# Designs tried in a protein design chat: VH-VL binders against Mitochondrial import inner membrane translocase subunit tim50 (timm50). Part 8

Target 1, 142 residues: Mitochondrial import inner membrane translocase subunit tim50 (timm50), of Dictyostelium discoideum (Social amoeba) (q55c70r191to332)
Amino acid sequence: PGGKKYTLVIDIDALTEITKTSKYPTLYKRAGLDFFLDHLRKDYEIYLYFNGNIPQNKYEQLQFKIDTNGKYFTGLLYPETGIKERNQFSKKIEMLDRDPSKVIFIDAASPYDHPNVINIGKFKSNSKDKLLIELLPVLESF

## First folded at step 4 (VH-VL; framework fv_enfortumab)

Design a14 (from e05 with heavy chain G107A M108F V110I)
Fold by ESMFold2-Fast, scan of step 4:
Structure a14 (fold): chain C 142 residues (1-142), chain A 121 residues (1-121), chain B 107 residues (1-107)
Amino acid sequence: as target 1 above (142 residues)
Amino acid sequence: EVQLVESGGGLVQPGGSLRLSCAASGFTFSSYSMNWVRQAPGKGLEWVSYISSSGSYIYYADSVKGRFTISRDNAKNSLSLQMNSLRDEDTAVYYCARETVEYDSYAFDIWGQGTTVTVSS
Amino acid sequence: DIQMTQSPSSVSASVGDRVTITCRASQGISSWLAWYQQKPGKAPKFLIYAASSLQSGVPSRFSGSGSGTDFTLTISSLQPEDFATYYCQQANSFPYTFGGGTKVEIK
């Protein structure tokens, strides 16, 4: 429980592009990301979702790159195995022990539509969009 | 120069408890995630537990979940494994191991010498 | 859990031989695989990460290949110090799992 009305689960690929250098991953943030998270954290529990392409031993480092002061995210969500469990994301959301009708998922890509899933596509750092800025007032209206 | 030294192993009765310690030196301990790996006599390696650099993320093998507790003290450069409700099958050499989290690698690059745990009379 | 199946369990070889060890994951792990060498009575030594990247200080006769589910460790020309047990390990997801090991022993 967090005392917040709603839970927001966000796929890391919807917020960032992560490119691997020979030493360290480089993380690029979607326009308005910090503003977006700073405003929503007041009304939402926010979970960062790591998809099956990211190894689990990198989660803490990548979370820290996004949320340096530990103020945005309530926790992390991820598949237990690689490719096989990617298609069971809905079950992972239910493991939060929250009312599923109050959970909203911001997805980079989804093979199936769901009323509580908002698809904004994968972020690519060579383009500049305003999707997070445009989405913010929609989420604030809940 | 980079070194991990385990201690705390010994002979214990089934149902008993032991606390293993791992002392780190020669590197910035607080920057690395740490693991415990064990090896039963004449058998292969078995991963036991993981703790992230901050201590916020912890994972256990199913065989030890609920009985073992991993912890770390970054101020003292030490890693611990509290082992409760010990069983005969927990008999093994226990290694602490450092994970290569900062680099493009994800492996155990530094291992301790191991400490022996024997669960029997 | 991801099972790692290693073959052969043992191989008898002579100095100068090419030795090949195979590791198979029960599901796709991309390149999130490491290889270790262990000598009797000693802790394991890190050899290879990311399936094919050689750790600094490891001799060039060691090489790794593969992706997805099938991986290979090759020692191109076996030396006396290479007689040991070798283990693969997946780091794709928790719990981490090791292969059963391959003992490379003197013929």
Scores: ipSAE 0.012, ipTM 0.612, lowest interface PAE 8.7, mean pLDDT 82

Design a16 (from e05 with light chain S30Y)
Fold by ESMFold2-Fast, scan of step 4:
Structure a16 (fold): chain C 142 residues (1-142), chain A 121 residues (1-121), chain B 107 residues (1-107)
Amino acid sequence: as target 1 above (142 residues)
Amino acid sequence: EVQLVESGGGLVQPGGSLRLSCAASGFTFSSYSMNWVRQAPGKGLEWVSYISSSGSYIYYADSVKGRFTISRDNAKNSLSLQMNSLRDEDTAVYYCARETVEYDSYGMDVWGQGTTVTVSS
Amino acid sequence: DIQMTQSPSSVSASVGDRVTITCRASQGIYSWLAWYQQKPGKAPKFLIYAASSLQSGVPSRFSGSGSGTDFTLTISSLQPEDFATYYCQQANSFPYTFGGGTKVEIK
């Protein structure tokens, strides 16, 4: 487990908005993202989850844009189906060799009932958004 | 001018090994992911392997997994493919191809002329 | 692995004809599909990425469409230099896979 008590799996859409312009993709970070990840990495293993609407060959570049110093993320996760579906928490973490009761998923998809899933919705860079800032003390209490 | 030049092809017996090289010039090699793609005589294109710009992400076709190893040397602007345990079905022209990173989707925008590998007893 | 099925395997056409080539993925690949043109004895040439975006320098008579599992490449008015084999390639996930190719030959 990397010596941490809990594992966080965070949907990239909960952390970033990726715009597809005619010239190049641009990545915008949710307010407080770097502060959020920098604090939680001390107590959590953090995995970045790609939901399948991003080509696999972009994963390295996108991970680097979020985590330029390679200090936040333990690894990457992605489903073979590429589609997020309701009530499939266990399938999303199936390849993760961890106790499922100690995995917390921060999700951007449609909400579904699971005690280990925290849905904060997709990030839209034009909103005044404080969700990561408000979530941090909750996760630090674990 | 942007160019990729393959070398190292030749005739080899089943079970043998070959090392292919691809020399890049005219662009910043370290900024691009690279692919090996092969084509057997009279057949279609078959993707073989991918290496990311840093070399940290590497993927293989099922048919070559465990036998082939892709690597790159960004200081020397070179891509390599180490081919072990070669089989008759590995006979093909091998192309190295640069993958564009400019847009949302990626495509192989620059190709070498290919190097021929013949596996025959 | 994602299997790419391309049809037809060959098509005979005349200069000025509209040619349509289809490509089907065994699972959804969004728009992560590229098209290539290959002439005999030559390396492939990149034509289209993201299913519908023309590579710089590719003539406007080439167009791509589709999303999910079904894709098409259209040549609106075939020219002599367009007689070649065309391949689709999914770029959604590894391993990358190519279609079997469509040979466009003189009628």
Scores: ipSAE 0.268, ipTM 0.707, lowest interface PAE 3.4, mean pLDDT 83

Design b05 (from e05 with heavy chain S54R Y103W)
Fold by ESMFold2-Fast, scan of step 4:
Structure b05 (fold): chain C 142 residues (1-142), chain A 121 residues (1-121), chain B 107 residues (1-107)
Amino acid sequence: as target 1 above (142 residues)
Amino acid sequence: EVQLVESGGGLVQPGGSLRLSCAASGFTFSSYSMNWVRQAPGKGLEWVSYISSRGSYIYYADSVKGRFTISRDNAKNSLSLQMNSLRDEDTAVYYCARETVEWDSYGMDVWGQGTTVTVSS
Amino acid sequence: DIQMTQSPSSVSASVGDRVTITCRASQGISSWLAWYQQKPGKAPKFLIYAASSLQSGVPSRFSGSGSGTDFTLTISSLQPEDFATYYCQQANSFPYTFGGGTKVEIK
């Protein structure tokens, strides 16, 4: 893919929490998100994954809130109609048409296990965890 | 006054081409996603195409994919639909419609008056 | 593609009647459904978004309900200006799809 040997797919729920308490939704970023993506984009082809809980006409708005200058993401992934409830690595990367052994998925949902899946759970804005900060050196060491 | 005005419709032979335009006024055009929706004589509404506010995301109905091209010029507040390889079944009134940007709103809140496309020999 | 089925295709009603229109999606669309009103020779008018939220300026006699696959538009007391064709539209995923429309006719 475009000179990069590895592809990173990240579930949006692993990066952000969206709340509807105001007229317009507020998007909260997991600690270190911008630093994390800015560093990894240099070596990874990065795709943002939508899990089907967000209407497609909001994808650009959400992507823009995360990636204002269009510099982080190579593209977007979302489940085809009928596979929105599948929670398996192969199903989530189905539309990529890449070698699965060269794809790493940062997932917000469990219950499956796979050697190429890193599960950091859904981000909750009240926790202020450091999971992205701790994960960055691991991914940079590839 | 928020307005959308379509133009470019007319009579064309099968296999021909037409370019529709939609002129926007009274609002910040670059902040809204836009749609083309058509209605054949005596029939219901059929969605044709979508373009996001920045032009990064474009979608088409299967019936027009590969033949129609949606585009926008935010500096000129205009939306276009290039229609190639026209067929009898493309005969319809074509509306341009603005899509709401608010998270809790899902739909097309402002519509033009429509421009008529007739594909006939 | 998500198919939207409206019923009935037409209904004859009198002023003051309660009119109910149903819209069914071939698969789950959460609450991402809009309703439109179209009068003869005119462009559609936006009525309801998110299945149940009334657009600003739309009379309170209009209401929407439902989630997932089954949705309803209700006009509690039909007025002369309400004789029109009504369409549902799913906004869950592309391609966007409309229901076939329900014509509300004077009895």
Scores: ipSAE 0.370, ipTM 0.751, lowest interface PAE 2.8, mean pLDDT 85

Design b06 (from e05 with heavy chain Y57W V101I)
Fold by ESMFold2-Fast, scan of step 4:
Structure b06 (fold): chain C 142 residues (1-142), chain A 121 residues (1-121), chain B 107 residues (1-107)
Amino acid sequence: as target 1 above (142 residues)
Amino acid sequence: EVQLVESGGGLVQPGGSLRLSCAASGFTFSSYSMNWVRQAPGKGLEWVSYISSSGSWIYYADSVKGRFTISRDNAKNSLSLQMNSLRDEDTAVYYCARETIEYDSYGMDVWGQGTTVTVSS
Amino acid sequence: DIQMTQSPSSVSASVGDRVTITCRASQGISSWLAWYQQKPGKAPKFLIYAASSLQSGVPSRFSGSGSGTDFTLTISSLQPEDFATYYCQQANSFPYTFGGGTKVEIK
């Protein structure tokens, strides 16, 4: 492990919606995102997961838009090309060299059930929810 | 005006080395990802390498992996390509190209004029 | 690696003609496709991004369409300055790959 008890892997779609509102693309953050990450980074290694619909050349730019000061994320994860498995949790975890029982995945839309996966759904900027705010005390209790 | 100018091309023997440079002007170089793209005589475009704006993400075409090294110096507004173990098949015009920073703009919007590399046996 | 197949390799056309160029990806690339124009002895020029969005300054006679694996570049009424080689390029994943090019030449 990287000196923390647990590792948190968060799907970017669970945290943000990227839209082209007018002239330029805009990244919208889920309510409480910065507070959520700022609190958890002290006790968790946090990895940002990019799903298969985000082009690889945008990974750094998107990470920077979420984590402007480079203080939230330990690293980035992305799917291996050609992997089309229903349960992809084990493939994602293989990149971390961590104990899978100490990894928690916050997912936008998982097609599988796993005890360490918390599904909070894909974020839509036109809908305001408190899911990150409600989840924070639960994760802090670990 | 926005410009990219390549230099460092020339004639080399197989197994030799060359270092290509690309000088950027007229824009904030440190904000853009950069690419090297080559074109062999009478053939099509072939992507060679990519480096992100910070330099943290680097990718290579399989044909050059392990032989070529891309790097950048944001303080000097310059991009480099160190080419080692050159082969006949590396003979081409080498272009440096800037990649758009907008999320929905997936392409290389500014190109240099190219520098010619000839590897002879 | 994602392979890009471009058709035709060349086409002979006259000024005023409608020209269509096809690009096919070996795997789904969403809309992460760009089109370039290259004139003899010059560097490529950026034409289209995100499969269908025209770069500023590019004439409206150029248009792009498609998503997933099948893409088309159309020039609705060919002008003298449009005789060139056209390339598609996928930006979905590394390594980036270009199509083989389509040369649009005078009939």
Scores: ipSAE 0.247, ipTM 0.707, lowest interface PAE 3.6, mean pLDDT 83

Design b07 (from e05 with heavy chain V101W, light chain N92H)
Fold by ESMFold2-Fast, scan of step 4:
Structure b07 (fold): chain C 142 residues (1-142), chain A 121 residues (1-121), chain B 107 residues (1-107)
Amino acid sequence: as target 1 above (142 residues)
Amino acid sequence: EVQLVESGGGLVQPGGSLRLSCAASGFTFSSYSMNWVRQAPGKGLEWVSYISSSGSYIYYADSVKGRFTISRDNAKNSLSLQMNSLRDEDTAVYYCARETWEYDSYGMDVWGQGTTVTVSS
Amino acid sequence: DIQMTQSPSSVSASVGDRVTITCRASQGISSWLAWYQQKPGKAPKFLIYAASSLQSGVPSRFSGSGSGTDFTLTISSLQPEDFATYYCQQAHSFPYTFGGGTKVEIK
């Protein structure tokens, strides 16, 4: 769908750390994030997944901070009311009407009920990890 | 200085239509998400609709979905609510309200004075 | 949809009294809850955000507490200007929902 072979669904906590201050939210990007998304958007449709800890009225603000030019993401996904967190991803894939074998989930914190999960852990801004840089060639090889 | 002023309320028959407007002044309207909230006579507050700062995200209460349309014109600093297929239970004072922009400061911090919509046969 | 249940529906109190209002969400909303005060014939006034943070200009006698599903608004020493109806509102998920309101009236 959308002319792309595969779908990526990426948990926002795998890409960013957001400070929870009463002044303007500060969003810290994981090393190589912009390069990572800019390369993968060419071959993947990319969905940003907001987990249940992020209020829906902040989705646009957070998406804009990650994707200022509106060029990376095909769409946004977020939890359904009344569905357990572990079952959220399966429910979203059902709603998207995608072949589950062609959907890859990049997860941060909680395990999800899906066969193609790559867990890279929650991003913390005091860390200089290279996980997105190391993951990019793996995803490009698909 | 910071103000929201609603207009467009009135008396209408069931099945009729009304368009409410909200004029914003004293702040950068295009930076704030906006809400419509209503209150029936002698009743509590009921949230009606939300529109994000750019207009890209729109949500409705189940009771109005498919009948009401929220829109905004950032160049004119105005918010609108097009109300179609009106019912007796839509009778209420309608408020427009600005939503706070700070990440942890969520709530409707500025409200208009309200405009009254009466649906009667 | 997230149901917000507010109790009591009304409370009679005297100036100087401690007033406690509770609000319960049908599912976890973290701290994404606001409190409002409404006086007759007026639009609501924003009091508290993030369950416990006072909006600028709100007197310190007002306080909010709670997280997840159970929330409380407390007025430590009721003043004449505090007689009003109070509403909680969850801001976690759309549709937004308000509690049914608690009327604080003169005893």
Scores: ipSAE 0.391, ipTM 0.764, lowest interface PAE 2.7, mean pLDDT 85

Design b11 (from e05 with heavy chain S54Y, light chain S93R)
Fold by ESMFold2-Fast, scan of step 4:
Structure b11 (fold): chain C 142 residues (1-142), chain A 121 residues (1-121), chain B 107 residues (1-107)
Amino acid sequence: as target 1 above (142 residues)
Amino acid sequence: EVQLVESGGGLVQPGGSLRLSCAASGFTFSSYSMNWVRQAPGKGLEWVSYISSYGSYIYYADSVKGRFTISRDNAKNSLSLQMNSLRDEDTAVYYCARETVEYDSYGMDVWGQGTTVTVSS
Amino acid sequence: DIQMTQSPSSVSASVGDRVTITCRASQGISSWLAWYQQKPGKAPKFLIYAASSLQSGVPSRFSGSGSGTDFTLTISSLQPEDFATYYCQQANRFPYTFGGGTKVEIK
């Protein structure tokens, strides 16, 4: 009650695998994704981060596939011109205009050391993947 | 026949306003994102603005932000560009262009014939 | 903004020649690049999507290659109807940006 809300920034590759050989993008969700986002949105601002491999004109299609009812995400983030995409945590959070100590980044890039980054790796449609399910109680404890 | 037909170009004084229209036919207009692209006399192509299928995403070139407004009417199969505070450097042929729907086949595959806008005192 | 640099700005070649046009992005754009042909007094015509995929109805003498920052359009055997200006365009980020164009003149 009455405390500052935390912010989650989640790389789309940590949540989904997108195939690019289809006429339409086929999006596979990491196990527990909808439950994960539905629970955390009550206590967190949640931003979906589109990395540089996804063209901006496809953001609407992809966001709709993840969040059909428009209820999970506070907003979208994407790389700004001139900044390194993955390993520039401080520059990424500048886009939010938030207290950096209150921002948690869930990243799919190659692992790197930062206290506010949780790296769960790129999702590759593994049906035995339980990482979001295991991560939820950790984030709820904040 | 899939086509785009532009209208509304003309001669206007600096500081004036003009509205361009683009009429779409032969395809399901509401399924496509649309663009405006311009070309100054003897110069190259310059992208001006984008609007997604239902208008949820709109983008502008920095040179026209705050002065131009893109809009669409899916019921009338029409695209519009409202141009305010026109400057000499806005003088160009303006094309409307349809964007491909396939994820990995990006391109502006259908273009209008262009409408000429001349901003001169 | 992503800057697209084309080279050369113009080229004169004979019928049957191989013509190569280069396009360079100021930052990585993956394969989100299209090529257009514009003949004098006409609207641009879509040639190539995803850097290397040929649009239906475009002659097979046209080909595209590249990814990331460096891209090439090749005309393997120039024909009289290929007199035109060619433009690359990145679609990775807004604002979309075009190269400055390459004018191909038949000698």
Scores: ipSAE 0.291, ipTM 0.717, lowest interface PAE 3.1, mean pLDDT 83

Design b13 (from e05 with heavy chain S54R G107A M108F V110I)
Fold by ESMFold2-Fast, scan of step 4:
Structure b13 (fold): chain C 142 residues (1-142), chain A 121 residues (1-121), chain B 107 residues (1-107)
Amino acid sequence: as target 1 above (142 residues)
Amino acid sequence: EVQLVESGGGLVQPGGSLRLSCAASGFTFSSYSMNWVRQAPGKGLEWVSYISSRGSYIYYADSVKGRFTISRDNAKNSLSLQMNSLRDEDTAVYYCARETVEYDSYAFDIWGQGTTVTVSS
Amino acid sequence: DIQMTQSPSSVSASVGDRVTITCRASQGISSWLAWYQQKPGKAPKFLIYAASSLQSGVPSRFSGSGSGTDFTLTISSLQPEDFATYYCQQANSFPYTFGGGTKVEIK
């Protein structure tokens, strides 16, 4: 735990694209990712969420590729095997011992209309967007 | 193997009501979100409503909000759409569609044949 | 709501032609876009998901590209069974919205 006022949970697919077909998978970062995380870690506990599409034995390796100095993430979250709902904010955060009203989820998996869920879509390395850069001032204002 | 079969369409007067049903077979119905999509004669596709796999999350197109109610019975592998206060512009073929949960998907991978709703006097 | 603008509304083509259909979103939808094919009197058929991934069983002459707001469906060498109406659909946010459709008809 980080002991901060708010908790930010970020789906790894909102931050990165991981090539699944390669024998040696490549990880591509969304534009502004390092700047985004470096700024938010000051005010947020940040958890990296794995949506079950990534083998468990790769979690720590992928975290290290994103956060090589261990400075961004408070911890990792992985859902246990079960039925996946499109709008599952409560399911995704139920493993956190935190007040749900103090948790903000940045999601890639599906559209959400929950006030604490920000859907920026899955990152694809063939796309050029500024979503993390545009989102940063909003989250910093909390 | 995997099938969706709609029923309940018909002719109804403006202001009337109609209940559509969709029977699912060949897959674990309770694991999938379901949608209703309609198509007016000679027009394009219009999304109508969504219901999550367990029924916890429901969404409607603005044009049907307050008049239509989507529901599901996972024990009976059935999806329903209760349509009230029907208008001429609700005339369409109504499709039941399964939403995929595969990697990167979130699209309608299985569709029923459609059931026709005609609202006119 | 996210508006999906599809162009052209119709295109006349011959077997063997390259056909390009464009879909534009009124706001960013990342890659949350699917393409469907519909033949007269039939339910739509799923072709492409995540903007560029072919559904299994769909011929390789079909391809999708784009991200953010601008998307394209391409049929590299049109076959007789490809004369149909094509629709794009965004799944980024509710309400879900479809493009107006592009009818690919014989010249």
Scores: ipSAE 0.000, ipTM 0.519, lowest interface PAE 13.5, mean pLDDT 81

Design b14 (from e05 with heavy chain Y103W, light chain S30Y)
Fold by ESMFold2-Fast, scan of step 4:
Structure b14 (fold): chain C 142 residues (1-142), chain A 121 residues (1-121), chain B 107 residues (1-107)
Amino acid sequence: as target 1 above (142 residues)
Amino acid sequence: EVQLVESGGGLVQPGGSLRLSCAASGFTFSSYSMNWVRQAPGKGLEWVSYISSSGSYIYYADSVKGRFTISRDNAKNSLSLQMNSLRDEDTAVYYCARETVEWDSYGMDVWGQGTTVTVSS
Amino acid sequence: DIQMTQSPSSVSASVGDRVTITCRASQGIYSWLAWYQQKPGKAPKFLIYAASSLQSGVPSRFSGSGSGTDFTLTISSLQPEDFATYYCQQANSFPYTFGGGTKVEIK
């Protein structure tokens, strides 16, 4: 295996629905999430993107609910202080020194300025969609 | 009884090093994120560093980045702060503080009594 | 970094007075703000989290309000034990930052 040539940035709301409890958040995964991430991590650097509604001290517990063995994600991305919301994603990608044409953003509800955005909507645990399952072959073909 | 006890403070010369320790008791240390907060004589509070419950997420104030290292030993219920290249500006009382684990709660609910670090020529 | 500005830096007050302390963030922090009380020679005491939620055991005369960038701590009827320095702290993002503090002292 050669080095990973593509970067995938996924909004946490596209993968999960989180219900808050006092100590342990209950996290519901979109159908096929583990299969999806386990397959793509072989060819992609995968970054989990947190929107501004989640304080940074909660990121660890959320990441570990999704990725209990620390094997899916290359890193985490979150809003930069002092950068306008619409430019947040573009600035983060610029800081990673990645070719923007090789970065794909999987967005939930509020897309930011970026040329390669796939919007699959916010995940709701009462739905049984197959969007991740359908998207996997497309991303594997890159 | 939930408590945190700091130790390791003292007088050091500029450019020197010091290691602070914080001993936790009365609670499951491995379940809590921990902070170091300092206060210079007659001045306000300044946050220094954070370490998550597992130790996987670590953050520093800009003033100490590259000089201070936070670490924890969950088996020993202890938190440490290794302080290198000390400056006069690092003179302060250093507190360790526990951060709340509740999903909707954000703050440091248990603090130690502090240990004094004096950096002077 | 998010800068936290507290006003006033000090206030002289009498027992029974209403005291209002303001805290302003240089950027939006939602409601991710905590308030602390510190008496001379003591470690800070946790008062309020999420801008408006009282920590258990904190007297009801203390209240917090605000969201985004503007926050207020109010003591509705100052008691002798309330003379102290108060600090706000943003918990939105790292590095965490404290306000400069407001000293509430006897008139």
Scores: ipSAE 0.349, ipTM 0.731, lowest interface PAE 2.7, mean pLDDT 84

Design b16 (from e05 with heavy chain D104E S105G, light chain A50D)
Fold by ESMFold2-Fast, scan of step 4:
Structure b16 (fold): chain C 142 residues (1-142), chain A 121 residues (1-121), chain B 107 residues (1-107)
Amino acid sequence: as target 1 above (142 residues)
Amino acid sequence: EVQLVESGGGLVQPGGSLRLSCAASGFTFSSYSMNWVRQAPGKGLEWVSYISSSGSYIYYADSVKGRFTISRDNAKNSLSLQMNSLRDEDTAVYYCARETVEYEGYGMDVWGQGTTVTVSS
Amino acid sequence: DIQMTQSPSSVSASVGDRVTITCRASQGISSWLAWYQQKPGKAPKFLIYDASSLQSGVPSRFSGSGSGTDFTLTISSLQPEDFATYYCQQANSFPYTFGGGTKVEIK
């Protein structure tokens, strides 16, 4: 019991914008992010995907900023080397022992070779979009 | 003042072991990722190992993987490097270095003065 | 592993000269590159992060540029205290890798 029917893999750029600063990087969350993840975690396994543009030394900082108490994410997915591993994404999903047809990928901008992709674009902190709020009922209907 | 002070270096025979320590002061140690970087006599800088602020993420250079173990004690503001099965090519000055911002950074902004490890017969 | 190649390995220069050091990554690292200065017998000093941003306290004669694979460190008017070895370092992925270093020597 309590088994999840679907797996969400969410590109970090779909959820946040990171503004590089001298000493303290500023991370901006897309509107409704915490509400979105808190609701979906009850029915979905949620994996945060660090795409090829995110350096490995940022993983803990970014995870902590988004999910400070370890409540939202089932796990993390990341390539070992930037661009070269992005094309092998489907193979990594298979390694999770999941049916690829039951994995939904929420993408920012990169084209992924995966059957179930929802592209909501890169988040820009100077934009007040409602895309996560609008997407939530769609995902809850699955 | 922000400081890192290494200790534990010395002369050791091939196949021997040493434990290096790095004492941190003047900042919230538990909020920063830490590195070990070494430099052989007359050579350039070589990254050795990384540990995240919580200790959950650890990485090693291929040349030391399986022989060296990085660890930290956030309650004691201390970083350690356990060095086993030492080889001649491990002879170097070993520096501990802090990532430039809390949790993970853009480079290494604070360095210790180094501790010398000499592996010879 | 990402290989970092620095050139030249050494340069002889006079006070007042413009010195340019290049650093090339074997694959794209965006702007995840730092520059360090090291004087004999001393620990490295952090100069530049994010390819082009000066660390607080570093003189404005130092500048960094580049993105992707090609990067440069420029000292616009060399001062006596600038004679040192300079290293680039990629922070894009593990293992972290340093360039081989460029020694800036008195002519």
Scores: ipSAE 0.059, ipTM 0.653, lowest interface PAE 6.6, mean pLDDT 83

